# Miniprotein binders against a2bj90, part 74

Target 1, 235 residues: a2bj90
Amino acid sequence: MSRSARRKTSALNTVLRVVEVFASIQGEGPFTGTYSVFVRLAGCNLRCPFCDTRYAWSLEAGKPLGVEELVEEIARYEPSLVVITGGEPLLQRHPLNSLVEGLESLGLRVQLETNGILPAPARDEQLWRVYHVVSPKDVPVRVPGAKLHPSWVDYARATGRAWFKFLVANEQHVREVAEYVAKLGIPRSRVYIMPLTPEKLDMKELLELHSRIASLAVKWRLNFSPRLHLLVQLP
Below, E stands for the ipSAE of ESMFold2; O stands for the ipSAE of OpenDDE; V2 stands for 0.75 times the mean of E and O plus 0.25 times the DockQ between their complexes.

## First folded at step 7 (miniprotein)

Design nj1 (at its last look DockQ between E and O 0.56; V2 from the best seeds 0.00; counts 0 for: pae E 1.6 > 1.5)
Fold by OpenDDE base, look of step 7:
Structure nj1 (fold): chain B 235 residues (1-235), chain A 110 residues (1-110)
Amino acid sequence: as target 1 above (235 residues)
Amino acid sequence: SEFEERFREVVEKMKELIERYKKTGDESYLEEALELAYEALDIALRSGDPKLIVEALLLLAEVLHLLYEKTGDPDYLEQAEWLADMALEYAEEHGFPELAERARRLLEEL
């Protein structure tokens, strides 16, 4: 095998399909308010009816970027957190491990956002070291084919680096989440409920929805995630 | 590669379960095959081999289609379609025409 063929196979293992890279404030979950660089990866194994990033569902929505180049681009923003999101980032798991390795070598903190259908990181993966916000799609609104992989519960217990974020519209949804996490043995301290926002809310309606869901979070003894970026009109 | 060897081992076990299902009509073999299909996908994704990823997506879609035919649950059909579409996109992107054609044929059967 020629030296040229080995270089081509090594290059394939270090390329991500990236939709966009941008700096903003993390609007959701345990890192809300953190100045973050968002890396949105292309491709998703789901077609959630409530998805706000439908443009990332196809692999063709992303451009091929080398891991090294992407690390350099991210580092220029001097982020307090790197958020890997997309469609489903774990569909690019191999080059994603290389990206995490590069970012960690610079002392950058990394958070992954995932739908939780694919297995949690193994101990030998670079992804094992990062933070994860898992957004199950089987509860309260069932997305076809969505099932939380049980390894995420084990990962959360083993590492303390996972949180579970659920989209809710009403008290019935919050009840279903509470029952679900109890059944799976997910600690309530790791659970976030977040407003399920329809596409056409004005700011008044958005604030009212946040207020209702936050009150339900207190009542049900769950953490509340805002959609802060929508409230402050950031990307 | 170690990944390819492990992948093939899982795929062969999955094929055996599918053949048992075809002989018995017992849905439990498809549920076990589904678990193995997800394991194969995990191995493929960890390998970073686009060919294995496409093969794994197609195998998962095939098992989900069989589950749909058995159960009538439209959730299995919708998921099979999405995975077959994704497999087609991956195959075309990476220049696997035979796998792309396999994905197209699967989509026609769904």
Scores: ipSAE 0.423, ipTM 0.749, lowest interface PAE 1.3, mean pLDDT 91
Fold by ESMFold2, look of step 7:
Structure nj1 (fold): chain B 235 residues (1-235), chain A 110 residues (1-110)
Amino acid sequence: as target 1 above (235 residues)
Amino acid sequence: SEFEERFREVVEKMKELIERYKKTGDESYLEEALELAYEALDIALRSGDPKLIVEALLLLAEVLHLLYEKTGDPDYLEQAEWLADMALEYAEEHGFPELAERARRLLEEL
């Protein structure tokens, strides 16, 4: 094939704008505690006031990396899980599907983190087969224009590969989340509530907040997500 | 392409909603148009076609600007500005001068 045709059809010659690649533990959601490699993609369609990764908002924050090079870098860590996050990773959807293809060819398990405003994966996308943790920004702290695309609920029901994670500070927030997920038909088994942590907490305050939110999760029959990386002081 | 045909179909529906908004002043038509603008962006992103991606980002920014004009909510304006800037950067990177000029004009109006 010619060089031009090869580039056009090659899944592994595409480029991603990548802020950082690093090893740590997954501290949140259904895979909490798993040795993971994090791939943070640049660019976000939102500017949430509670975002703790603001440095990834701009596309310019990312360095262009070829997908094949990135797959090799990730593989060297020997991860149990690859976490693709960002800003909003679905803004780089086409080369992201190529990255997923490369990672799955090596048998690596992949999880995507998304705000859920762009639609869920289509059946013909490599992303269809990976796990997704969706963090809607419509509740409890409402970001205008940040409506969860309804396809994520359908995707979760059809595949069992999506969970929904909500930052909460108190019982009023938990009540709002419970009403929201009930209205959308999201099963409670797919719902995580997680402590909304201020920028700086001492360890005692962090533990107290975790205890309060965990107790609310039990009361409301929802899953609890820690911020485990904060408790153990990992990135 | 198949993606381009699907893209144009979604954009056509989005434009119909914007026309209904212009006739009625009903914000709910803009909210529905916003959903379709994100669906159009998704189609463009999955295609990998940089020209479609720039067009989709600009359409999305334009809907958000209309929502700002209707509601006065500065979050919509900030979203529109950032998406239009992303469109400009992408258009310059891939050599689309007409789309880059469209992005610059939108940014000046915002």
Scores: ipSAE 0.626, ipTM 0.849, lowest interface PAE 1.6, mean pLDDT 89
ESMFold2 (binder alone), look of step 7: mean pLDDT 90; pTM 0.911

Design nj2 (at its last look DockQ between E and O 0.47; V2 from the best seeds 0.00; counts 0 for: pae E 3.5 > 1.5)
Fold by OpenDDE base, look of step 7:
Order: structure tokens, then C-alpha cells, then sequence
Structure nj2 (fold): chain B 235 residues (1-235), chain A 110 residues (1-110)
């Protein structure tokens, strides 16, 4: 057995703490409507009051899974996209780079979802090659310590593989987003506004909220992200 | 390892900035230290060494706490707490009892 084969096996022997793996439709951002496998990683560096995945905040919420096994599991779904989400996926950055390498070797497209607090991928990382949807938590609803790391703006400019998704409830929030992205020099074409949905909306209220926020997106010349999975009652 | 060497280099620069802050009271040194703390965390996370990750999270929490003490912005305190909690979770998960105890002590001081 050659020294080269042992080095490849050791790089794939990285372990991720995974909460869940499931197939659904991407409900949000630039890939809305895409048949996707979701990999929800455990652990988050934030405690957002509006978080819909609070069960993923602890590392203990995830099971240890080997990267190779996870790649095989994902591949069985024949996804059009692999969405890596969680709490904060970049807390598992090393094994995540190995996962991306495995998925890319199969020709799978990968999207990362991140809160943008941790530094963007460096050029030497496998993560540099994938798509990123950054969800800043400092605007318009300020989550403590959720400052966007400046490297995400640089990454977006360098690669064109990043988008920024902001949760908004009203026109004031949309204004604050517009001012924020202008100040940071984020192109509006990379900005999505998405409805901030309270936990207790019925379908009528949810649809009305979507309609209002979509109209604001048009008015402010921003992209609109639905919460499509909520509208179509998918995971 | 190359990661550990780079990590230690960044940490030493960060310590120098903290010492400059303690001498001068100039918040700009803490802002620079915060940038270096995030760089240290990046290096640690990229290394995959759980020990370096815990150390980086604790250092980040320390800088955030100093920023809170200086500015009174509660956002720095809450973020320091969350980083220290994460450091504790990682230390316990990976069997670093001394680092776990350091994280607990930090949480008591916050």
C-alpha cells in the first residue's frame, strides 16, 4: 500500500458533528427552488433570538460522522446542490474543507450558509471554491457580537460566489440594509432581503408578509428571498 | 506544526497589543487585538486542532471582555460569554479539563 494512499485516507478521516442530513428544496437565497441535500452542522457562536434552529447551538446536538461516510450519504440523494448549514458551519472549518473536497470530486455543487462573523475562505482552502450565502446578524436586527467580518466583502468581490441575506420585517429595516451595504461597498445585486417571520404566523399572514417585503425589495432595488419551504410546507 | 507556529506568532502580537492597551488605555489597541484574535481563531479552525480552537476562543473572549470594560457596549459582553461557552463545550468534548476550567473561570468573571 503506497504512502500516497495512506495520505489520502488520513485527510478524509476527519469527523464532523452533524445534527441532520435531509433532502428538500432550497427555500432561500439565490438557489431558491433547487433540489438540495441539507447538512446541518452542530455548534454556533451566536444565540440569535429569532433562530429557527436553536437545537443546533450545542456541539452535543450533533453526532460524529466521518467525511467519507457523509459524502457517500449525500451522493445517494443525487442532489442538484449540497447546502451546508447549521448553527455556524465554519466552527468546523477543517473537516468542512475535507467534506467540500469530497463533494467536489463527485461534481456536486456546494453552498455554505454562514453568519459571516468568522473570516471568509482563504485562497488555499477548498471552501474558496464553493458558493456562500452570508447572513449578517448585525443589521437590521442587531445580535450582540455579530459584526460581519470584512473579508467577506473582499471574498465577494474577488470570486463573485458570495451573496448577503438580511432578515427584514419592515421598510425601516430595508433602509438600514441599503445604507449598510452601501457603506461596506457590497453590490446591490448580491443583496437579498428575506422576511423575518415570527413563530406564530398562519399561512395568510405569512403570505401577506412575503408580499410586503417583496414589494419593498422592488422599491429599494434589492433581491428578494422567500421562505419557500414555509410556503410549500417542506423541511 | 506550521499552524501552531503561525498561531503562536499571532497570539504573541495580540498579547503585545493588550499590554500596550493596559499601559495607554487606547481602545485602538483592543480593536487591533480583536482582529488578531479572529485571525488566530481562523488558523486554529483551519488546523483542526481542538486545543488551538479552545485557546483561540478563550483569547477572543478575553479581548471582547476588555472591549466591554472599555466601551460599556453590552454586545461585547454577550459575545464574550458566547465565545467562552463555546470554548467550554469544545474543551469538554475533546477532553481538555484544564482548558474547560479556564473557560469556567472566565464565565464567572464576565
Amino acid sequence: as target 1 above (235 residues)
Amino acid sequence: SEFEERFREVVEKMKELIERYKKTGDESYLEEALELAYEALEIALRSGDPKLIVEALLLLAEVLHLLYEKTGDPDYLENAEWMAEMALEYAEEHGFPELAERARRLLEEL
Scores: ipSAE 0.109, ipTM 0.557, lowest interface PAE 3.2, mean pLDDT 90
Fold by ESMFold2, look of step 7:
Structure nj2 (fold): chain B 235 residues (1-235), chain A 110 residues (1-110)
Amino acid sequence: as target 1 above (235 residues)
Amino acid sequence: SEFEERFREVVEKMKELIERYKKTGDESYLEEALELAYEALEIALRSGDPKLIVEALLLLAEVLHLLYEKTGDPDYLENAEWMAEMALEYAEEHGFPELAERARRLLEEL
């Protein structure tokens, strides 16, 4: 096969298109504070106005990286958690399942971040066994075409390995989230509200926003997620 | 073959819904078709078959564009363009010139 043809066939079986790999802390959700390696995959099926990783939207933003080499690179960081994020990681589902298999063979703990539009993992997928933080995009701000696939609620109940995370700016947003999760039957124990942070916010303002949203989480009996990496100025 | 059979079954149902929309103008048929388009894409992505992936992306772009034409919401148009761009990238990467040309034509019409 020619060099070009071989590269093309490898992209779907043994390679992922990867934007970046880096070590930091998990700043959000149930694993907040954990020393993590982040793997940002290219491609997204949405263009959310509040996305802060727009550079990962296009598949062209990622470079092909072999799954075996990626597993070795990740392992050298000695992470407590591997966070697979992106764009939307499930757009590279086939090679992503291969990556998860490799990471699990080394005993590495994996968390995936997803917008939840594509169906939840099936029982025969390697992704079935990892943790998921699902961020639906039809509440409080509705993104057209973004509807949470109903399988995610079933998956969360069956496995206990999925949580739902929502960006909120005020109490009206929290009320909308509460109504949404009640309608879908998502248990409060699986729901996080997190501050929707403006692009430019000084540390005092950031702390005040965190305090306000945390107070609302207590009032509404929902879990609170910080954006810890912003507070401690890590990537 | 099992993935392809499931894919074709979902696509057939999706095409029926699009025809019902064309006859009735009822947006709910497009909303249901969009759900099926994402299910077809999941099947294709799990199969690892790049031809199925390109087909699924193009069908998804078509449904998004129909939703744009119905609603006037520019976000549907942008999403349709993004999906068609991904389809073109996959088709060129894997050597599907007929599908690549179909993706280019869709992008020009959007």
Scores: ipSAE 0.346, ipTM 0.698, lowest interface PAE 3.5, mean pLDDT 87
ESMFold2 (binder alone), look of step 7: mean pLDDT 91; pTM 0.911

Design nj3 (at its last look DockQ between E and O 0.04; V2 from the best seeds 0.00; counts 0 for: pae O 6.6 > 1.5, placed apart)
Fold by OpenDDE base, look of step 7:
Structure nj3 (fold): chain B 235 residues (1-235), chain A 110 residues (1-110)
Amino acid sequence: as target 1 above (235 residues)
Amino acid sequence: SEFEERFREVVEKMKELIERYKKTGDESYLEEALDLAYEALDIALRSGDPKLIVEALLLLAEVLHLLYEKTGDPEYLEQAEWMAELALEYAEEHGFPELAERARRLLEEL
C-alpha cells in the first residue's frame, strides 16, 4: 500500500459529507421527545416530491468533515441520542460505520434515519448495533425508484432495533400501510404512521391533521409518530 | 440533457485515469478516478435518470474493486459489493437487463 492509498482508504472511511449538525428534540418515531444531535448527511438516491430537505439531495450540498472531528463536535452537545439523517445516510455507509464506532466508544446512543432502499446492516458492521427508523417510500405514496430492501425485515426480526415509519394523509393510506406490513410480515408494534405535512400548513391545520392521523392510528392499531418539532417550533 | 453531457465528460476522464493506472500501476490514478466516480454518481442522482444512476454505481464499484485488488483493503471490496448490489437492484427495477447483467458479472468477480 502506498502512503497515498492508506490516506484515501482512511479518507473514504473517515470523511463524511455533512450538510448540517444541530441540537434539538427528536420529533418523530420511537425516540420522540429525546434531546438529540442531528447529523444531516448529504446525498440522496430519491427525489421525493414531498421532501422537506431537498437542499440535502446533492453530495455537493455537504462539506467534507473528518469522523474524529465530527465525533468531537457531537460530544460537545452532550446528547441523549445522536440522530443520523440527511438525504440518504447509507450512501456514505463506510465512513458512517466509522462514525458509529466513534460515537459508541463514548457511550452515545445512535439512531439512523433511512429510506430503506439500501440493504440493512450486516452483523460485522458497526451500524448493526444502532437503532434504525426506516421510512419506506413505496407505500402509500409511491416514489419512483423506491422499494424497501427485504433485509430490513430480517434485521428488524433479528435485532428488534428497527422501526418502520410511513407518511400518511388519510385513511386509505393507513389501509395501504396495514396491508403492506401484513404482506411483508412486519410486526404492527414496529410500525409508525406519521402525518404527511404539506409545506404551507398553519398551526391550526397542522394540529387538525395530527388529530386525524392519531385517531386513525388508534383505529388501525398502529403506533403514531407526531411531527413534534413542528408543533413546538423547534428545528 | 445537460446532466447526461456532464456525466459523460466525467466518465471519459475516469476511463482515462483507469487506463493510466493499468499502464503505470500508480494508485494515485485510481484515487482520482474514485473522486470522479462519486462526482458521476452525484450528477446521476441529481438528474433523476435511473439509467445514469445504475451506470454511476457500476463505475464506482469497478474503481473500488480495482482499489481492493491494488491495496488489499477489505473495505474497498465491501464498498464495491454494495455498489454492485445496488446497481443490480436498480437495473432490475427499472428494466435495464444489460446493466443488470453487468452488475451480476461484477458481483461474480468480487
Scores: ipSAE 0.016, ipTM 0.286, lowest interface PAE 6.6, mean pLDDT 89
Fold by ESMFold2, look of step 7:
Structure nj3 (fold): chain B 235 residues (1-235), chain A 110 residues (1-110)
Amino acid sequence: as target 1 above (235 residues)
Amino acid sequence: SEFEERFREVVEKMKELIERYKKTGDESYLEEALDLAYEALDIALRSGDPKLIVEALLLLAEVLHLLYEKTGDPEYLEQAEWMAELALEYAEEHGFPELAERARRLLEEL
């Protein structure tokens, strides 16, 4: 419908549109189990059908927050890891680099979550030195227009600071992921498969799905990612 | 500027691909144009120049809309809407009335 903004917002270089900031554990990927502060940025260039954070798609879901104010808020939690997620955080790349600079100046460890459509960090970006978990959306279920930018593979090889995470439901999906990563030259040590969890799974079903996908990870010699926050009922 | 020069070079190549699509009907030219639209957006986002960012978002929205028209896939339309909405917000906030009007026209077409 009408696209005019209802409220005055700010898109200053030192301002980010933030949906939420909260403390929890990192439930997925290589940092699973780490006490973390999550910063969920608004806006996404995709509407992936399997997204479990649909509330972050909308630009209107985000509130403008100054970068320095945000750094201070995050620091008060005393996190072991700061997870920047969204939507797609790289849509706010310039002020995001400012946030990363502020967090790193306090010695805080940072991880970015991205769909990988925009390129990997350049050497002169603050994002170059943080960790990245890349979730390509062109395999096993292809989202139209969701091509992984090839620079992410180069970045992972050059720095060792990127991993690739894939939602899978069955062995055919795992086979497709294995073929994809082999074609792109992504080392298995950088690959995580993670259960594609339906919204209405009870705990027994959730555990059975985790067991099945973990067994496939062992069979295919890939890393397994749980959805740990679902298992322990944390946000 | 260096960013603006790079941006214009990428945009010119993207426009050439769109012209080839119009002449041939070959979707692969639109897919390549989409890649270039994201490269232009990356350049703009790194520059921090709000005019370049708005232009890049609008160009990306336009390519996504063409892909929707060619393929019928509603996810391209949804992506185009998100990009145009962001472009409008930035254009209004930074006082770029011509770009804001361009964003409004695109949103009305969608």
Scores: ipSAE 0.425, ipTM 0.743, lowest interface PAE 2.8, mean pLDDT 87
ESMFold2 (binder alone), look of step 7: mean pLDDT 91; pTM 0.912

Design nj4 (at its last look DockQ between E and O 0.03; V2 from the best seeds 0.00; counts 0 for: pae E 10.0 > 1.5, placed apart)
Fold by ESMFold2, look of step 7:
Formats: structure tokens, sequence, C-alpha cells
Structure nj4 (fold): chain B 235 residues (1-235), chain A 110 residues (1-110)
């Protein structure tokens, strides 16, 4: 590689394409209820039909922000948790590792949300030390090209810092998830099922769906994830 | 069922908008059709009926392809390809050969 190519790579590593930064409550998964700052990165390698954040699919939806400035902006919120989400954040892997380094140097706890198609962090990455909620999209409703990379199961076993979360609408979906995680050797203690919420659901229907899926979680001995932010009407 | 009745109602409105686009060239009809395509897909997913899911994905891919042809925006093409590939995989998995052939033809035209 030429000196110019190495310098260009370094410049790209200091900029993230960011759709939005906002404070809210983490409404899903193992950190449900935590005061959090969400950083939504642009770009996704999937087009899931049930995606709540379609506006983040294109890389062009994001504005370029310097990593150092982003760390300072996040820190002003004084969050208990920084949630990196998107799109698919691992499409911007190298500058994301720089962001994680900056956040961890301030003692901020970081959680990444990923569809798990790209490999899990390597031991020498800053991302190795953060928490991950992995949402595979090849079960129960398979999205084309959505194959969970096998390194995520290895990573979860090696570190204890990954959980697997699945959107379900009914008991057939839960059975499919249970079979899938058993085949992959994912312990049920690391598995969450979460309601697949339709767009035009009123609060009563939303609560009824939560109750139904929570009952299925108990029946199948899986963890339940709410969509708490929807229940309390936060972004 | 109630899901299937609502699904068919949304699809008929979507087809009407596509026909208005074909007559006028006004892409605003395609954006409205796209929103209905997502609504149809949400209805299909809630129903759990794999045949409705495949149909919704094919319709979504077709609207996105029309938007790509009109605008040149590659994001619409990428999304159309994902939707058509998902439709093909579901149709083959659940044994819908006519729908699978529709998906294959759409992928070739993309």
Amino acid sequence: as target 1 above (235 residues)
Amino acid sequence: SEFEERFREVVEKMKELIERYKKTGDESYLYEALELAYEALDIALRSGDPKLIVEALLLLAEVLHLLYEKTGDPDYLEEAEWAAEMALEYAEEHGFPELAERARRLLEEL
C-alpha cells in the first residue's frame, strides 16, 4: 500500500456516518430500563420487512461526524449506557472501534446491537470488551442473506458478553427459535424472545401481545424482552 | 380471514396507485404504493401465512424496482433485490412453485 492509501484509511477511521444521537431508555434485552444514549449509525446490509428504522438503511442517511466530537457529545448526556445501533453498525467497523475506545476511556458502558452477519469482534479489537445483543434474521422469518456468523456463538462462550434476541409473533415462531438455538448450542439463558409489533397497534393490543409473548417465554423457558420504550412512549 | 381481507384491500389500493403512475409518470403515486407495500407485508407477517408473506415481498420488490427505474436511486434497487431474494427463499421453502418462478423472473429483470 502507498503512504497515501494508509493516510486515507486513517482519515476514514476517525469519521462515522451517524443518523441520530438521542437519550432514552434501553427498552429491549438484558439492559432493559437503563438510561441510555443511542447512537444510530447509517447503513445496513439487510432490508428486513419488520425493521422499525428503515430510515437508517442507506449510508447516505448519515451525516459524517468526527469520533472525538461524538464522544464529547455523548458524554454530555452522562449516560449509564451507550447503545450503538443502526442500520448495521459493523459496516463502519474501524471507526466504530475508535468510538468504543473513546467511550471506554471515559468509563462509559457500551452495548452494540447487531444482526450478526459480520464476524464477532476479534480479541485485539476495542469491540471485544463491550456488550452485544445479537439479533439473527434467519429465524423465525428468514431474511435473504441473513446468516448468523458462527463466530458470535464462540464469542458469547468465550466472553459472556453476548445475548441473542429474536422477534416472534406466535408459538410456532418460538418453537423455531428454540430449535435454532439448540442446534447452535446457544444456552437458553442467553436467549431473549421479543414481540414482533405491527405498525398500527394501539396500547391495549400492544400490552396483550406483550402478555402473550411473555407467557410463551415462561412456557419455553426463554428470557422475555419487552419493547419497553413503546409501552412508555419513548423514542 | 380478517388478515387476508385487509391484505387484499391494501393490495388493490396499491395496484390502483401503480396504474396511475403508469398513466401519469408521477412518482408520488409510487411513494404511496411503497407505503402500502410495507403495510401489506406487516399484515402478512402478523397472519403467519407464508403464502401472503411471499406475495407481499414480491409486490414490495416490484414497487421498489419501478422507483429505481424512475429515479435511478440505487438504494431502491438494493432493497428490491433483497425483497425478491427473500420471496424466492420463502416460496421454495414452503413449496410455492408459481410464486418462486415470479421471484426468479423478477431477479433476472433487476
Scores: ipSAE 0.006, ipTM 0.275, lowest interface PAE 10.0, mean pLDDT 86
Fold by OpenDDE base, look of step 7:
Structure nj4 (fold): chain B 235 residues (1-235), chain A 110 residues (1-110)
Amino acid sequence: as target 1 above (235 residues)
Amino acid sequence: SEFEERFREVVEKMKELIERYKKTGDESYLYEALELAYEALDIALRSGDPKLIVEALLLLAEVLHLLYEKTGDPDYLEEAEWAAEMALEYAEEHGFPELAERARRLLEEL
């Protein structure tokens, strides 16, 4: 094995393609309101028509960053939570496990945002220990190639560290989500519905949409996720 | 199309790396091939061509399977299974019976 070959294998397990790192408030899901550092990874296995982060779809949109350097950068923000997001973070599973190990060694809490297409963490992965917000893209709006991997239901039952967040625009979508989670045996306490927000909503329209979807969440006995960052005009 | 040309260029580089691996046993060629497999998948997904997407998923599954055989890391097996299952589903949905059969064979080998 050449010295060059060993360096490349080591580099793949220790280098992430990162689009951006920034501090903000977690606007969505069970950690809404938490001061967080966001790590947006490059590359996605979907092309959702409603995606607000299309610039992250290509692996080439990210710069290669070493895991150690990235841990140091994150730690400087003194976050209450590290949110790993992107396109699809689990496309970089191996170096992502190394990142999680580094962050956990500093006592930092980690949350992954995933589309749930790729398998859930195995028990021997560092990712097993973190929180996951799974956003299925097969219900209620079917995105081509989107299918929730069954292992996420098993992971949620085994660990209690997974939540499922669904984008909804109306009561029919909420019904479809309720039927879907019932069929899969996902506890309603782990289900969030979130407004599907078109890019061109003004603040009045955005608030009205939030109000409608929140009322539907109460009616259907589901949790509600805001888009808090949009409401308070943060990144 | 520009997408198909770029896709084929990436695929040919991947094939060269896989052949270098088969000759040398150097896993570094598989890791380079894996990077190119994700690049091919990105190109395919951007093209919106279902055939290119299926081909990209099959190539990804092949590289991941070779990495599993080489390393024994179960994560590569699980990702290979996912890629092959996705390839099968897409091939069946879009009417590519030859690619569907290739996906089934790959799933039997995993």
Scores: ipSAE 0.032, ipTM 0.413, lowest interface PAE 4.2, mean pLDDT 90
ESMFold2 (binder alone), look of step 7: mean pLDDT 91; pTM 0.923

Design nk1 (at its last look DockQ between E and O 0.84; V2 from the best seeds 0.00; counts 0 for: pae E 2.7 > 1.5)
Fold by ESMFold2, look of step 7:
Structure nk1 (fold): chain B 235 residues (1-235), chain A 110 residues (1-110)
Amino acid sequence: as target 1 above (235 residues)
Amino acid sequence: SEFEERFREVVEKMKELIERYKKTGDESYLEEALELAYEALDIARESGDPKLIVEALLLLAEVLHLLYEKTGDPDYLEDAEWFAEMALLYAEEHGFPELAERARRLLEEL
C-alpha cells in the first residue's frame, strides 16, 4: 500500500477487538498445512461445550487495535494465508471488512472461520472475495441457539469460496452430517468431517480418533479435516 | 399441505424449463432449472417430508446430469452422483422402493 492509503486506514477510523495475533500452521479444513497468521477476534454468539478457545468468548477479552496497524503487523510475518477466527468474527463485521480491504490491497490471501449464524457476505462487502470455512453447530453437535443462516449455502454455490466443516465422533454423526448437507444441497466436495476431540485426550487417543474419523471420511467419500495443530503441538 | 403444493408448483416449472432446453438446446434453461431444483429441495427440507426430500434430491441429480451432458464439466457429474447416492440412502432408510429404484437407475446411467 502507498503511505497515503495506509494513513487513510488509520486506527482513528476503524478498530477491531483482537484477542491474539500469531503465526502457526492452519491445522483444519481445506487449507491444512499452510503457513498462516491467525487473527483471533473477541466475542462469540455461542457457548459451545467443546470450545477450546473459550478465552475469546467475551468482547472484553479483546484489545482495541487499529486496522492499519494490524495490517502492517500481519504483513511482517509474510504469511501464505491470513486466518481470521475468534469467537465469532462476524460480530465485528464492519471493521472486519476494513481489515480485509487492507489485506487484499497487499495481495494477501484471507480465510474466515465462522459458525455461520450471521449471514454470508453480500456482493458489495470486501468479505465477498475471501475464503470461508463454515462450521455449523446445529448438526450433529446440537449447540443451543445455533442455526446455519441459509445465505451461506447460496454464497458457496454462487462463489465457490465456502466449505462446510463438521465435528464428528462416530459413524452415526457422519450419517447425520451427510443427510444434513444433502438436504441443504451442499455437494460432498464442500464438506469436511473433523474429529470431535474431548478436552482431555492423550496423544494415543487423539491419533486413534483421527484414524477412525479419517477412515469414515474415506468410506463416505467426504473430505477429512485433521486437527493438525493438536497432533504437532502448535498453537 | 402448503409445502406439497409449493413443491409441485416449482417442479412443474422445472419440467417446463427442461422441455424448453430439449427443444432449443439453450443451456440457460438448464441453469434456471437447477436453481428451481435447489428451491424444491429447500421446500422439501422445510416440510420435513422424507418422500419430498428424496424426490427433490433425484430431481437435482437429474438436472445436474443434464448439465454435465451439455457442458462436459466433471463437477456436475460428481454432484449428480452424490445427490443420487444420498437419495438412494434416504429412500432405503424410509422405505420408498420406487424412488430407490429410480435412484439406482440414475446411478447406473452415470
Scores: ipSAE 0.498, ipTM 0.831, lowest interface PAE 2.7, mean pLDDT 91
Fold by OpenDDE base, look of step 7:
Structure nk1 (fold): chain B 235 residues (1-235), chain A 110 residues (1-110)
Amino acid sequence: as target 1 above (235 residues)
Amino acid sequence: SEFEERFREVVEKMKELIERYKKTGDESYLEEALELAYEALDIARESGDPKLIVEALLLLAEVLHLLYEKTGDPDYLEDAEWFAEMALLYAEEHGFPELAERARRLLEEL
């Protein structure tokens, strides 16, 4: 391989396709309420019918940004957490590891949001050190092409830095989630159920849906994830 | 089946480790038994046999309970309760009354 090919591969490892960078409150999962900077990466390997970020599905929806420039941009917000999200962040795994290295060097905490289709981080990746919220798309609502990669269970057991977040609409969905995570040997403390939220709900309907799903979380002794940003009208 | 044979082999190794723990008080045998309980659950899941899944969940809960008794870490107790309750639910749904009764007895001991 020519020196030019190695330089092109090295340069590819330092550029991310980014849709948006913004500060807000983490609205979901174990870090709910945390002042956070969100980095939404472009590209997704799924086409979920309930996706609220469909504009991020194409890689072309993102702008190319250097890792160093992106670290500097994030640091200016003085975040308590950096949330890497997108379509599917792990489609940009190589430059994402470089981003994590840069953020960790500044003492910033990082959380990844992933659909869990791609393999979990290996021990030699910078991504091994961060928090992960895995959102399987094969249970309870099966999205075509969604299957949780088994390595996420191994990663969860090895590190304690993974949580599993499931979209639910009713008690049958909660039952299916409970059975699914038990069969994987995932403890209830690592499981979050979240309302499957239709796009056209008013605030009253949104609150009622949250109340019903939260009551099911209590009944099944699972953690509840709100859609807090929707409730408080933040990004 | 090949799955049942592999499952039994793992379960027998796990029982040997638990008996070594009972004789020595060495927690390392319970840590190894926990790894084997997860392996048994993985085999059971791969088999698709609901009976093996219930048995694996009960074994996992038993090892986690022993870890709680040894360490006092409430996370082990919480996890043991969860897997025993899910074993009970699954045994009732699939019509395994003997395994359901085993799950109830375990939950009374937790």
Scores: ipSAE 0.740, ipTM 0.902, lowest interface PAE 0.7, mean pLDDT 94
ESMFold2 (binder alone), look of step 7: mean pLDDT 91; pTM 0.917

